# Miniprotein binders against Ferredoxin--NADP reductase: the designs that were tried, part 8

Target 1, 346 residues: Ferredoxin--NADP reductase, of Oenococcus oeni (q04hb6)
Amino acid sequence: MDNEIFDIAIIGAGPAGLFAQFYAGLRELKTALIEATPRIGGQITALYPEKTILDVAGFLGISGRDLVNELKLQTDLVDSKTFLNSEVTNLKKIASHFEIEINHHASFLAKSVIIASGNGSFSPRKIDVPGSSEAEQSGMLTYLLPGLSEVADKDFAVVGGGNTAVDYAVELIDHDCHVSLIHRRDNFRAMESSVTKLKNSRRTNFLTPMKITGLSPKKEKLEIELQSVPDGAVKRVSVDRLIGGFGFTASSRTINQWEEFPEQFNQGFLTNEAQMTSIAGIFAIGDASIYPGKSDLIATAFGEAPTAINQAVNYFDPDRGGPQHSTSLNKKEVFKHDRIKSRYNS

## First folded at step 2 (miniprotein)

Design M4 (from M5b with E67T T69E E71Y)
Fold by ESMFold2-Fast, scan of step 2:
Structure M4 (fold): chain B 346 residues (1-346), chain A 95 residues (1-95)
Amino acid sequence: as target 1 above (346 residues)
Amino acid sequence: SPEEARRLAELVRKAFEEAGFKEVTIEVRGNKLRIRAKYDGKEVEIEIHAEGDRIRVKITVRENGETFEIYYEFDDPEEFREFLKWAVEYLKERG
């Protein structure tokens, strides 16, 4: 990075980090939003971009992808900098500033830091059976939902017994797909209302208790070999696509080696109600943070972000004063956006 | 629950000891479990937090001055058992 000194370095471009950057922009702060991956959205983009989210205030129902897009549109209204493909490999305090090391090569200074990195990098747990590599290469086996605009009346299989698989199946039937749900047991460890919805749908076929023993990509369809758990009987089904819903793994090799590493509890950074960590000038929000009474919701992270931003300002510039309305934002530019203009004029 | 943590402790201890790990120790604190074990120059620490059907696992491996962490979350105890079988062999062989 150049020699610019940022007011706040925000680590992680998931929903918490994106909203923190937007709010900081409303306060006319110079922020660097730093994301290790090539994409914004964090866990939402990685794991459930097509899932319908019902518990974010202000939206009747919104897909993960659309939520991330809305958050990006907000950040685009303010003067903000986002650095993708940028892993924070060290965090060091020098005098009154923090030195943030990127990819072991570059560094820059910030007056404060907000950790919004969630649970680190995510990768789906993969199926390993004869033919699985070929099926994945052909696009017939995936671990994330496809784009849902052109999937009506297609046949999907989803394999898994937890919330990931059940949520995928619900989203697919809500988009008029037919779903074969494959699981080793007749019981699912998932939200009861979602399982009930699947059981009451004519679009869901339960292939339980069964295990996948092989995959064969054909020209237009994927053939799935199944083995009954109780008796070993073999069955074959053909689907347009198979989606693995086994959940995810996360890894965080670098973060515990930072020179400034705040105290943790249950893999989250301990904070007080002001989102302050054990290290003065370092804050944590979203899934990266933990405190008494925390709710693990996207909506909770949205409340934590403004708190952390305002407390960071109190830390590095206590004379600046409290949060201001967006009078410093050029409201003329905001109202030029078609969506805002349309709503304003009703 | 504490009973769930005790069941997991017995399962994990047996898996690691049978795989040939040395100095296997287990600490149980309510519904949290911490296992430490050594194998061929590796020091492994596993933290398990069980809440009803949800099992959260953090594996920390220290070898040759390097440390890496792996985090998993399971909503299915059967998937955790499959994972445990894999993890023991992975940690023994380095993948």
Scores: ipSAE 0.000, ipTM 0.197, lowest interface PAE 18.2, mean pLDDT 79

Design M6 (from M5b with E67V F68Y T69E I70F E71W Y72F F74I W86L)
Fold by ESMFold2-Fast, scan of step 2:
Structure M6 (fold): chain B 346 residues (1-346), chain A 95 residues (1-95)
Amino acid sequence: as target 1 above (346 residues)
Amino acid sequence: SPEEARRLAELVRKAFEEAGFKEVTIEVRGNKLRIRAKYDGKEVEIEIHAEGDRIRVKITVRENGEVYEFWFEIDDPEEFREFLKLAVEYLKERG
């Protein structure tokens, strides 16, 4: 991925990992954030984007999506690298550094590692019909939303009946796309307000009750073969992309196969009060970690992140010294942000 | 709801017992279920969280010091019964 040596590699871009990345950046550490999926936010983005979170300090109530967006705004203030679609498939110790293997292919070095992967990686539930493998390889079948900056007036099909599919469809019409929503039943198991919004939009075409029976990539479009559930009648539609919205399953953790695999207790990596695992230089935070008295809260993970970062520095550079409070850090980029600048200058 | 959680608990208990799992215990707390069971040297723990239109399932299998975690999300409660039957058989085969 890069020829430089990082001070810290953070595995997992959930809320714990994002805050760790931000705090490491405030300490001016060379940091890599490594995320197996195409999107930041971890389980929040995958499972709870619209859930109202009540127990994060500083917010009276915030949706999962908005919390992830706020965390991203913080990470955008600091100079740090984020690698998406990057699964850590092996972790080795080489003298004083760790070699981090990505996707069984690439590798790079870091002086310390923070495991922030939550309870494992999520894989989308996949469609299995003739042509689905070829459609996925061509990029015309995906299981997560594409980048939304250049999709206006494009034709999407979304298949699925739950909140994942309905949320995808709502996001697409909000970005001026046309959406064909495919589901094997006439009813959706999703937020009623979202379904109503789709029904009231001229950008939404409901293809229900129908199932997908085949996919055929053509030069510029994907041809979808549909079969009516009640009578078996066949219909074909042509779209720019198909998005599978069946939700996610987590596979067995590849972490168990790492050469440097820290000790576990009750499904988490056992840590001490420094967030250090059984392997010196490897730390764990958030849902990936466990220690006596741990509370399983996002707020707890936010406290664990700076502890792990500061202790990682103590591990690889003990003479660097401790942090000053963030309010005393001389970071020009932080004070240039419009929200901070307007408050500072008022 | 707590009533829905109790119905899910009974379905899960029956499915595991019929599949030959032993020492099946079920703990119900609000809309969350925790099931523990043993099969052929494996210890299985299943956490089920029923919330709104989603049923989330976490399965942890322990055998010979190895730990495997599986997560499932079911968006259609009507399919939960069929999913449960398939998941139990999958655990027996994979394990």
Scores: ipSAE 0.000, ipTM 0.188, lowest interface PAE 17.4, mean pLDDT 78

Design M8 (from M5b with E67K F68W E71V Y72I E82Y W86M)
Fold by ESMFold2-Fast, scan of step 2:
Parts: C-alpha cells; structure tokens; sequence
Structure M8 (fold): chain B 346 residues (1-346), chain A 95 residues (1-95)
C-alpha cells in the first residue's frame, strides 16, 4: 500500500461490499475494497456457488456463482481497488481520518469506513499445482462432497490428512465409492476409529506418503500426477473426481479487537436510517448491520449500500451534496460492453 | 466441561429455532453434540465434536431421498461461533 488516502474503505467482498464498491465508483470516490479471503463473493462463493437464488430482483433464478460474476462485471466498470488476502486487524481514528491496519503489518488511511463483512466469510483451503485451475473449472476438482445418490461404484480421490479428508473418505465408501486417499505423511491427524474403518475397507487405497504434483482433466476422468515424498518416484492415477479435504479457513472476526469498535446488538452493528454506526464515519451494511425491521436478504443489502455511501460522503465532504449521476454511467467505455445495447449509444 | 457443552447446545438450539426450524432436538454426549432440525421439507442433522479448541462439524441434509454432506474443521472457537449463524442461514436457503 502507498501513501494514498481513500475516501471510503469497504470491509468485506460479499454481495453487499461488491455493490457498495460499484456504487462508490459511480460517485467517483477513491475506494478500497478489503477482503480477508483469497476470493470475492463471501458466503455465496464459499458455501453455495451452484445454488439457484430466487429472491434477488432482476434475475429469474440465478446461481450463486453467476450472481457474484454479475456483481464483478459491474465493479469492473468503475475505477476502484480490491485487496484480497487482507484482514483488517485494527481500526483507529486519527483526527479526520481512520487508520486501517492490514494483517498486523501494513496500514492506510480512509475518510470513512463501510463494514460489509457479513457474519464472516470462509473459503476451502485449496490445492495449487499445474492444472488445478482447469480441474476446478471442469468440476473434476471440488472441495465439498457431491450429491451421493448417484455415485455408487465411482472412483474418487481425496487429498488431505485431517478429519475433513478422512470423513469425506468414510462417507464415500459408505455410498459404495472407491476412494484413493492421498496424503504427504503416513499418519493422519484424525479420529482413530475413522482411520481404522478406512484401513479395513476394500474400497480404500492409501496413497501415502505422496504429494500431488499435477492435474490433467481428460474427456471423462481426471489424471492425477503423484510424487513419492521419500524417493521422488512418479505415479499417475485416473479418477472421476478429486476432492480437496484440507478443511476451511474462516475470516477471523477481529472487529472486537479494533480500537474503534461500534455498538452491537445480537451480533450485528446497530445503525440508524443512514446506516451509520455508533461511531461517526463508520457505517455498516448487509448482514453485519442491524436496525428495527431489518431483513437479512441480499436484496436488502443492495438498498443499504447506496444509502451508506451517500451518507459517508455527507460525513466527510458535506459540500459535495447528494448524487448527481444518472441511473447509468455516461462513459463511452460502458456503452462498448457487449451486453449493453448499442442503440442507447447513438 | 459439561457446563461448556450445555451452553454450546443452548446456543445452537436458539440459533435454529430463531431461524424458523421445526422439531429441533439436541443430544449431548460428553464432548459430542447431535442436532436434528426440519425446514421446508428438508431434514438437517449436524454432528459437532469438540476437543480442546479444535471443533469438527459434520452437516447432513436429506430431501426427497437424496443426501449430501459437508465437513468443516475449526481450530479457533470464535470462528466456529460465527460459522454457526452462517450455517443456519445456508441450511435455510440450501436445505
């Protein structure tokens, strides 16, 4: 981070934060979006990317993944910065600005803060080897178990040494799957009874101590390249699907450790109708906020975001006034986007 | 301790009941919890095993003869507490 001073710092890249970032961009505010995890989308991306969402206005059934992608397309139309793998570990007020500490070592200044962290976010711990991105995109690498009604006699690989991997393997063999359990050590830090069950099962093949060095999606199966840890010998196996069983990382909710900590009720930050918390210049939106009559819906958060952004401007620059923008961006670049009708640019 | 397990069980029951789940039952066995709840034609079962600061959560959803499972492990009890609220909402929408 450099010596830049931001107008607005938005904490959390879930739907609320993404829309707040977009709207701040429409007002031409210098904006930082800060996300503790390596991915945008919050709980949608982490927990239900394939779920059909029915209660977001303007979409007749949209998957979580596609909704996040649409929000990203909007944010890509505006000039703003996104910082991934960046946990806000402290928030301090100094004169007319807020100092935002990232990962206990870096900091920057902002004139206002929007808390859009939801209930916290978590992401699966991912494998990073040649071909892993393509395998995940093809659906042959996942981090959650598939629906188990139609997987009998399929070949799965599970990689990991903890309870997550061992429990995935147990569930798969209980549904008549064949499982290759891959781990870089000969021992598992998991329940002894579960490991014993896997060792006694004819459906389990232990590929230990081995590490994955590459993934190659083929027409019908995933080819996994393995390397023996002790001697470097290479082995290849072919499976229907690989499941990463490294568990999940949750964004620590360190808000309670912040020097500027707003008042809470039922785990949410109390706000007034301006979305402002008990601390002037700090706002909260989406599932991070609470007020009388609040509904915890994505649609509600979309209405809260513009309110918080406009009130933040009123807080740090009252002479700027309310929004002067039309309902669409009047920029040539926006009208060049393939999904925007060219007839409106005549 | 038995006191900590009972407090956790009460917190979990309250979260599910406040979210609108029906027939919420919680069974406590030492450091293991089993929660069952129903919502919109779906049956949800959660198994929680706590050992020190390490918490393992197994969630099973059953609907129309189909079953799916998610397993999550936490090393920080605070992360687990925040996950609980998110998991309840996730199960309402997915389940």
Amino acid sequence: as target 1 above (346 residues)
Amino acid sequence: SPEEARRLAELVRKAFEEAGFKEVTIEVRGNKLRIRAKYDGKEVEIEIHAEGDRIRVKITVRENGEKWTIVIEFDDPEEFRYFLKMAVEYLKERG
Scores: ipSAE 0.012, ipTM 0.472, lowest interface PAE 8.2, mean pLDDT 79

Design N2
Fold by ESMFold2-Fast, scan of step 2:
Structure N2 (fold): chain B 346 residues (1-346), chain A 80 residues (1-80)
Amino acid sequence: as target 1 above (346 residues)
Amino acid sequence: TPEERILQLLEEAWRLFYEALKLMDEGRWDEALEKMREALRLVEEAIELAIKHNLPELAEEAEKLYEEILRTIFELMKRR
């Protein structure tokens, strides 16, 4: 163990963790951001770097990559440590502190822990119908978007009713593909603007309310058997590829091995309004957290991060008090970055 | 059938949820939480099966039960 004691250890360098690191730095807390992978950005960097994000306030459309870059610029304004290629393999409670084990070696102590690991590793929720295994083996059924540079004028089917399916369909039509959107209901649980865009596109064909009952890979095309939900009528369509958009199941195998393992419900850590888990001093934010009425948005995680940081301070140092809400924050030395300096003069 | 399996999962989830509510009335918070964890796991399986087999009515029923259990867990944690 190094002789380093942190006020807060943040686990996961997705957007939630990055913003938590920044905010903790503004509060002058000694923070460690710990990321298992070699890159920051979490799910955005791994799955959606080129996706245009419309639902982060303050940006008129921004790519996933650019959003992560902007978050990194904020963290660069504060003094905090980031550990990449660093998997938290155990958490132990030692008196008033938590011992953080990284890559199976005890590394340091922290007064509090913020779990911001998002969905961790991602396993797609899979379709199970006759022919689905053969379709997947042939590459005609996938659960992630293909490389988009060579897909123009190809015919895709996307199945699912949530944001994953709708986002896939939008991305495909923006790259000149034709998309058949298959869903068991005529209503989608997805961003209304994206659904409207698909409805207004000549490249989108809605196959709703329908369910897939079979898949048959042919030499160059996939034949999809569909059944109408209301009346059971069967029809067949042929596409170049089917993409399953049922979302992803988070994997937290390492977390399941922690000595201090908070209560996990439906793969998220249940929190109260303070973002505190079932274990005092351990908090969860972003996609790692679950509570009634939670919205699964990046913007939600940005609100959760300051709450968790401030409540962690209340947990380990109740006499420190809350954050200052004053103009002095804008004039601190940490805000002498050239971009901010330029904006103050405009 | 998939429909029969989903209904069995939901029936068992409701049974566990009702047992949890009884335990809460008795002030047995940790045992109530454990029962609700088990119920939530079964409901998640029911949701996954309903989505997988394109069964919208059962998916909706399972999702409503999921939210009800989650709200109850949240209220239990607030009382502790």
Scores: ipSAE 0.000, ipTM 0.377, lowest interface PAE 12.3, mean pLDDT 82

Design N3
Fold by ESMFold2-Fast, scan of step 2:
Structure N3 (fold): chain B 346 residues (1-346), chain A 80 residues (1-80)
Amino acid sequence: as target 1 above (346 residues)
Amino acid sequence: TPEERIRQLLELAKFLFEYALKLMDEGRWDEALEWMRLALRMVEEAIELAIKHNLPELAEEARKLYEEIRRTIEELEKRR
């Protein structure tokens, strides 16, 4: 690893990084994919492997886990190196190359870098009220959805005002649960269609504007103490489980200590429409990137990946030319691959 | 090279500034101000690098962009 020179080093094996690896491979670039954790999939694998994803084109509802599996099958079609358990602990510029330091011990050179690290490691934002530790220890307070096969007709409370809470509530009612949605305000910063669906459902009870002031685990149910925001009136509700939907906090990572550290805004690396950061030769894609008008969707990251790869090639090898159209690839070579051949003929 | 880094900072800063001007025309003044301030910070870094590496043409280019963004920020703040 120490003596190799790569065309592209991709940092992070979430959906953006996986697709970037695949596309770089289609362009026959010598590519390294570097992932700090022992597994691929990033935020999807860590936070919502069982969630049904509706907004990835080409799939009529797919679980997070299955989406990562499909991306892995694509990367298996190309010749590239994947390094798991490998944290990029420093990034330096040496002459015309970047030196990428791994785990403070090893390094290698790359002509360009694609940052696809998402928002880093995640931990749930936790509720802190009397009884919350006991409720969490008993399993009656969680921050992720339960297994959805055995939850029909159960009573859930979800607390939070963003997409996390609203998405949790939608999944629960779609699995025949009853949901009490708790939020400090009467409005939600979430997808409008999802909020409308909840408002039109007889399975949803809106407890807004209210805040949680206490939790009491009872033998088989959790008692939640609520306080009305306008007048301070106290109300109590009993549910099978409370799910905290406050979103997740990104862990501070070594990335902010790199010698070559691109400009950031709102925790994302600033890019232009070419996915180029403030440092020549360094690009960012997916949730790691931010630019005017960006949509934080997995589908957006899939479009960003080819753009970044093609612009990286323009940076280190401007005479190589543009990408070949996918339909101009040798069809015979593609259909010789066992994975494509077996899938096509099954 | 230092020239590459400075040019890239200036290109990105100009892109952000142009987008901020579009937001300003749309009446989205708070958002425009945030993007302009960010662009200004990047231009500041470009000026520092140009001076450090004795690149007077790039330093002058960066300084002109700095003044344009700074004056636009001042105008926007007064019109709130």
Scores: ipSAE 0.155, ipTM 0.658, lowest interface PAE 4.9, mean pLDDT 84

Design N4
Fold by ESMFold2-Fast, scan of step 2:
Structure N4 (fold): chain B 346 residues (1-346), chain A 80 residues (1-80)
Amino acid sequence: as target 1 above (346 residues)
Amino acid sequence: TPEERIRQLLEEAKRLFEEALKLMDEGRWDEALLKMFEALYLVEEAIELAIKHNLPELAEWARLLYEMIRRTIEELEKRR
């Protein structure tokens, strides 16, 4: 029943994609934002959520996490759909539309596409121990959170010491799971409030400092072999699933089997001044794009997003016309937000 | 066709350029520079053919690629 045709499909929920989604919403375009990972924020969330960013206009200094949060608040003001845990596995041109394939099985149509995937797809950093390949093939080892509607009272292990692992563990205990948190050090490089929440929960078991030395899929459970870092003592635990929380690595070279794959130069999609790629109707912005004189800044991506959106409209609906100053500022949802509502209550 | 020939020239130019970037990472500056000039020559041919056969989109794309290669050559020469 998702026979809906989108005006714009945006690939990647980093800062470029989030701002493109917001601006498309201001233009009242039917928009889909597609993100391969379970979280928005792209490279910021994956690599430096706690880092202070100094070169985004309008902020004296803002953490990566807080910048992503502010971008999310903007996108929440507009009517658009966001698809997380959704990898674009194929892109085809069908007459005047693009067919976007998600996770090798689902697809939908869009009149135009904006590539905002950064320097490429993020792939999870994987565990490499005896039995890890078989555990992954069985579905008992994953690197993304499962569907959370049916996980209550299940036993999960999460391995990792950073924000990815800690965030996964917090989400799982908030959905009534039991979590064994495995880390090679007795110290986490993650938000203190999240670690404190896990320490105060009866649903969390800390298996630190320990390393995973083997994985063995059994009929109904995964057996994890652990080795104590200080003394080498071996311990085994049995769980429904192990989730690797080592974070994600950006592919510096996008390896795509898309039927419609735009020309690349160096590490990005080559664009003209309209942000259009070598394929008419496909645009690229942010770190996914490259052109003479480009600066790889978040601020640059914020300027590229409106250009790409407006040029996409010119591509699929040339008679619609351009934005006239403020486009859809009259959306009721925009005026419901407390920070904006007070401005219009007099 | 002219379009096929232009695309072949641009594909070979990209291959040479990517090989040059690998040579740069290995500190093999002179070999990298030579391959970049070879890539630049192929892109110039592609531009001429695209103009001759009234293929403005390919001409614009080839010109953008020319500018990218040229800037990389300038950067490489400064690092030496």
Scores: ipSAE 0.000, ipTM 0.477, lowest interface PAE 10.5, mean pLDDT 82

Design TH1 (from T3 with T16K R28L K32W W33E E36L R60F E63Y K67M)
Fold by ESMFold2-Fast, scan of step 2:
Structure TH1 (fold): chain B 346 residues (1-346), chain A 92 residues (1-92)
Amino acid sequence: as target 1 above (346 residues)
Amino acid sequence: SIRVKITVRENGEEFKIEYEFDDPEEFLEFLWEAVLYLKERNVDEVEIEIHADSPEEARFLAYLVRMAFEEAGFKEVTIEVRGNKLRIRAKR
């Protein structure tokens, strides 16, 4: 159906994809932003949401999480659709359009495609002990931080010894939570200042060296069974939630099974200066793309996004013309936002 | 399992090391220990060959190794991924 056809399908809701969707909205294009995971932010959200990023223009240091939140606020200014938990399982060309298959069961048409999937799809490394599946299904075991506005005085356990677990614990105590930090060793492979902050906090309880041997969801609390690594002694603790901070592993996203799969070089899709891949109408931006002289920076992805959007328009609608100097948004909607102030908003 | 072969060139000498890891967490622990070693030594060049269990795992490991060498201060890092095999070369 014609009314189901998108101008651009953007694959991946990392920073590149989010900015591409926003810029496409400024050009009044109908876009679908497709994300395989349940969350936006890509590698930032997955690997370093609490890391301070110094090399994004316009920000005097910003956490990964806050950068993703800022990008989301931009996309909320435009008419756009984001599909989470949606893996692109096939891409094929039908006449002048591309058919995008989602989760092996649904499909839609787009006039062009922008690949913004980063270095690939990564999933949280999961705990595998008796009761872990039930704990995850109940929401008492998660692998990502909860919304921090409603967690004060709650009891969390965080398991892991790397930066992910330590950063989770730091963020939780900074929001007035009590944290039991579980690790199989007495030392952490994480930023020393963060570990010191946790050791100096009255809100942190160190359960080291200990391993989790079982999980039991109860009516309002999760019971965690722990075993001391040196002597095998068993201890049980009850918490509101357990957060696994083991880092991430590769997930099978089936991207390599697409009927239209562009040429790759050194893990990225090879592009020309128009961000177009080896397949006409398919573009790549951010860490998913590679070309001579490419810099692997979030800032370069932000420049690549407008180029890809404008060249996609040139591909499927060459008579539409180039980019405008001014924003093509409903100015009333833009000026409604609390943080957008101007001499005309009175 | 993840198999790793490392060639290190330091102070005009060449050292060859081989490791095998049961899972990605064990490899990640080793990787960060290697980063600390490389930061404290006068290492000119490192060549690594990694054999993963799948092409997806190889791509994931390539991503981690790139970050590790950049954190260790290497300016020239070349990574090739071919199926389940990685070849990495890092120069200061």
Scores: ipSAE 0.000, ipTM 0.299, lowest interface PAE 10.4, mean pLDDT 80

Design TH2 (from T3 with T16K E25F R28Y K32L W33K E56W R60L E63R)
Fold by ESMFold2-Fast, scan of step 2:
Structure TH2 (fold): chain B 346 residues (1-346), chain A 92 residues (1-92)
Amino acid sequence: as target 1 above (346 residues)
Amino acid sequence: SIRVKITVRENGEEFKIEYEFDDPFEFYEFLLKAVEYLKERNVDEVEIEIHADSPWEARLLARLVRKAFEEAGFKEVTIEVRGNKLRIRAKR
């Protein structure tokens, strides 16, 4: 990322962020869509994927999952980058740009920022046992997957019983890692096919029903103390890294630690009619934003996204001008999609 | 632009101050400093008249003013919004 400068960094891959990325792509802007969780869709994917949504214009009725899928198909039509498992841990201003820090390590530059993180930044639910703070500070306890290009044949422990933990474990074994999956119960509340894949893999060791009672960072390995739930028997294992897969919660905690922190009211970022926050060049849309008369609807966020994109352009490139008519934003790549081609050839 | 007229009544005297701001957040930064200053003075009443660029901006400014005065401990804060115009009265 050393030589890449983005026009816009969009924080949060819920419906607002996905549509903002798509619209920015139609304007030929270079965007980074940054999502703390391993999946797009935000609150829809996490809380109500099967719910029938009736109040999104253009759909007679659509499930949350299908709406997210349609938004993803739109983003796939444009030149854009999406970074999953990527928490924005700091935001600071450097001259005419913003520096976006990811997972306390990587950083890149953007000319403007759009906050689309829903009801707050999604932050990982953290383990609280003796030694957990030291383990996290050493980098041996994380809540997101590491870079997967250099982890082959390493030993990971993943703790958690839901889709987050199971999905992490699947990704790790698909990259030739060995995984110890720790959970306090013998059953998992996760996709059955993924659990079956882990059970059939020789790279997976199930440490269930067990709970973590302590963590001790050593020179090159993390020692994990486990207790059997039925009888309290203590076991210790050593791994290269522990990944907490307890899922994510909406929180402003990470954003509150940013060097550039916009003014908030009632848990939302105050914006003007341009979707601009109290900090020039930083915008907010969707449930992350608040202004007089705001309606908390997905449809409202879809209107806010183009406004924020166009006003971000006015901020960093005021001579570029506004968008042309919607039809003039069509790219040849849009017409290459099979569904669109069928409408013209049928 | 946002045009602001502040009238401060203190010890039987009246002082009027006028300012102009380019956006609501610049105004809010000013407001926080002004409210802090008023807390240090023996002030009976403050009246603020604001002319905003739109009705939505007037409503936003109403929220910001209420928040600033209430967090500063003013017990009687009355806000009236009429289109682009906002009138605030605050008493300790």
Scores: ipSAE 0.000, ipTM 0.103, lowest interface PAE 20.6, mean pLDDT 80

Design TH3 (from T2 with Y16E E28L E32F R39Y R60W E67L K71M)
Fold by ESMFold2-Fast, scan of step 2:
Structure TH3 (fold): chain B 346 residues (1-346), chain A 92 residues (1-92)
Amino acid sequence: as target 1 above (346 residues)
Amino acid sequence: DVTVRIEIKKDGETWEYTWKISDPEDLLRVIFMLIEFVYEHKPDEVTIEVEAPDEETAKWLAEILKLILEMAGYKEVKVEIKGNKVKVTARK
């Protein structure tokens, strides 16, 4: 994280946060997008990437993954910084700015904050064995799929017995990866067609029934210690990455850990029509926000994002005036428009 | 500062909410929202925990919360006060 002052910090890279980042960029604001997980897309990417979404204006039956991809293409048109694997662990006010703490050690300053973290109610179920914290910190243990470009012929282990693990394994073999699937039982509670696909693939190795008893990061590989459930025999395997596929659990924690924590109701941050929370300079949008008459739709979040950005500007720089036309872009970004247009007009 | 924690149960589901309130205006807002929620959703059980700045404020809040829950139609309302902390539990 650079030692520089941002105009706006956006917390959460779900659809609301991605569109807020894009719109802030169109307004030429120095923007940071902060995401706790390794991937953008929030709940869509984590829970239902292949689900058909019918209620986003301008798209006929778009999948969750394709919607996130379209939002990413928009954000790529603007100059903005995205920080993945970055949890906001504290938010405090210092004079006229906010200090945003990342992962309990790094911090930076912003003139305003947009909370776009969704309901904050789902998190991956984690492995708790010796070495798991070190493996996660090194990036060798994750709970979401990595970026799948340039991972062909890599060795992955996936642990879990449900749809999450099986879907992860299928996606990896479809990108030419080798997958060791670890589960404590010989049967999976997942779509039969997906399990059959894995069993018929030469890229899949089944390590069942086995449980993980330890993780040891080495310089270029992760060593996984496995124990056979029936007889207790110990086996060790080395992989490039381990992905935990235990699914996601609703966070039961409405823990106020931030020094500047806006008022909530029904797990959402209370806002007025300007999307401003109970703390001046802090805004909330999408599923993270609640106000009278709110509709819980992705389309609603897309309308809330420009409102929050424009009101944040009014908060820290009231003389800046209204927004520029959305088509006002730097010449370097014009070529990206042609590529996007060709996708829809081909 | 006043900390308010609310747990509500209805049809086997449980929801939890927490507010840290420094402005009296915001305390009234939270109370109105609680009243509206209870009347609209009619939870089977409501538990409200309050940490007040002093014992007198805690006792006053306990009486107000008990009155609100009784007026909402709850038959069993239990109040527990320990110093500046209040716990009110209401059941149908």
Scores: ipSAE 0.000, ipTM 0.124, lowest interface PAE 20.8, mean pLDDT 78

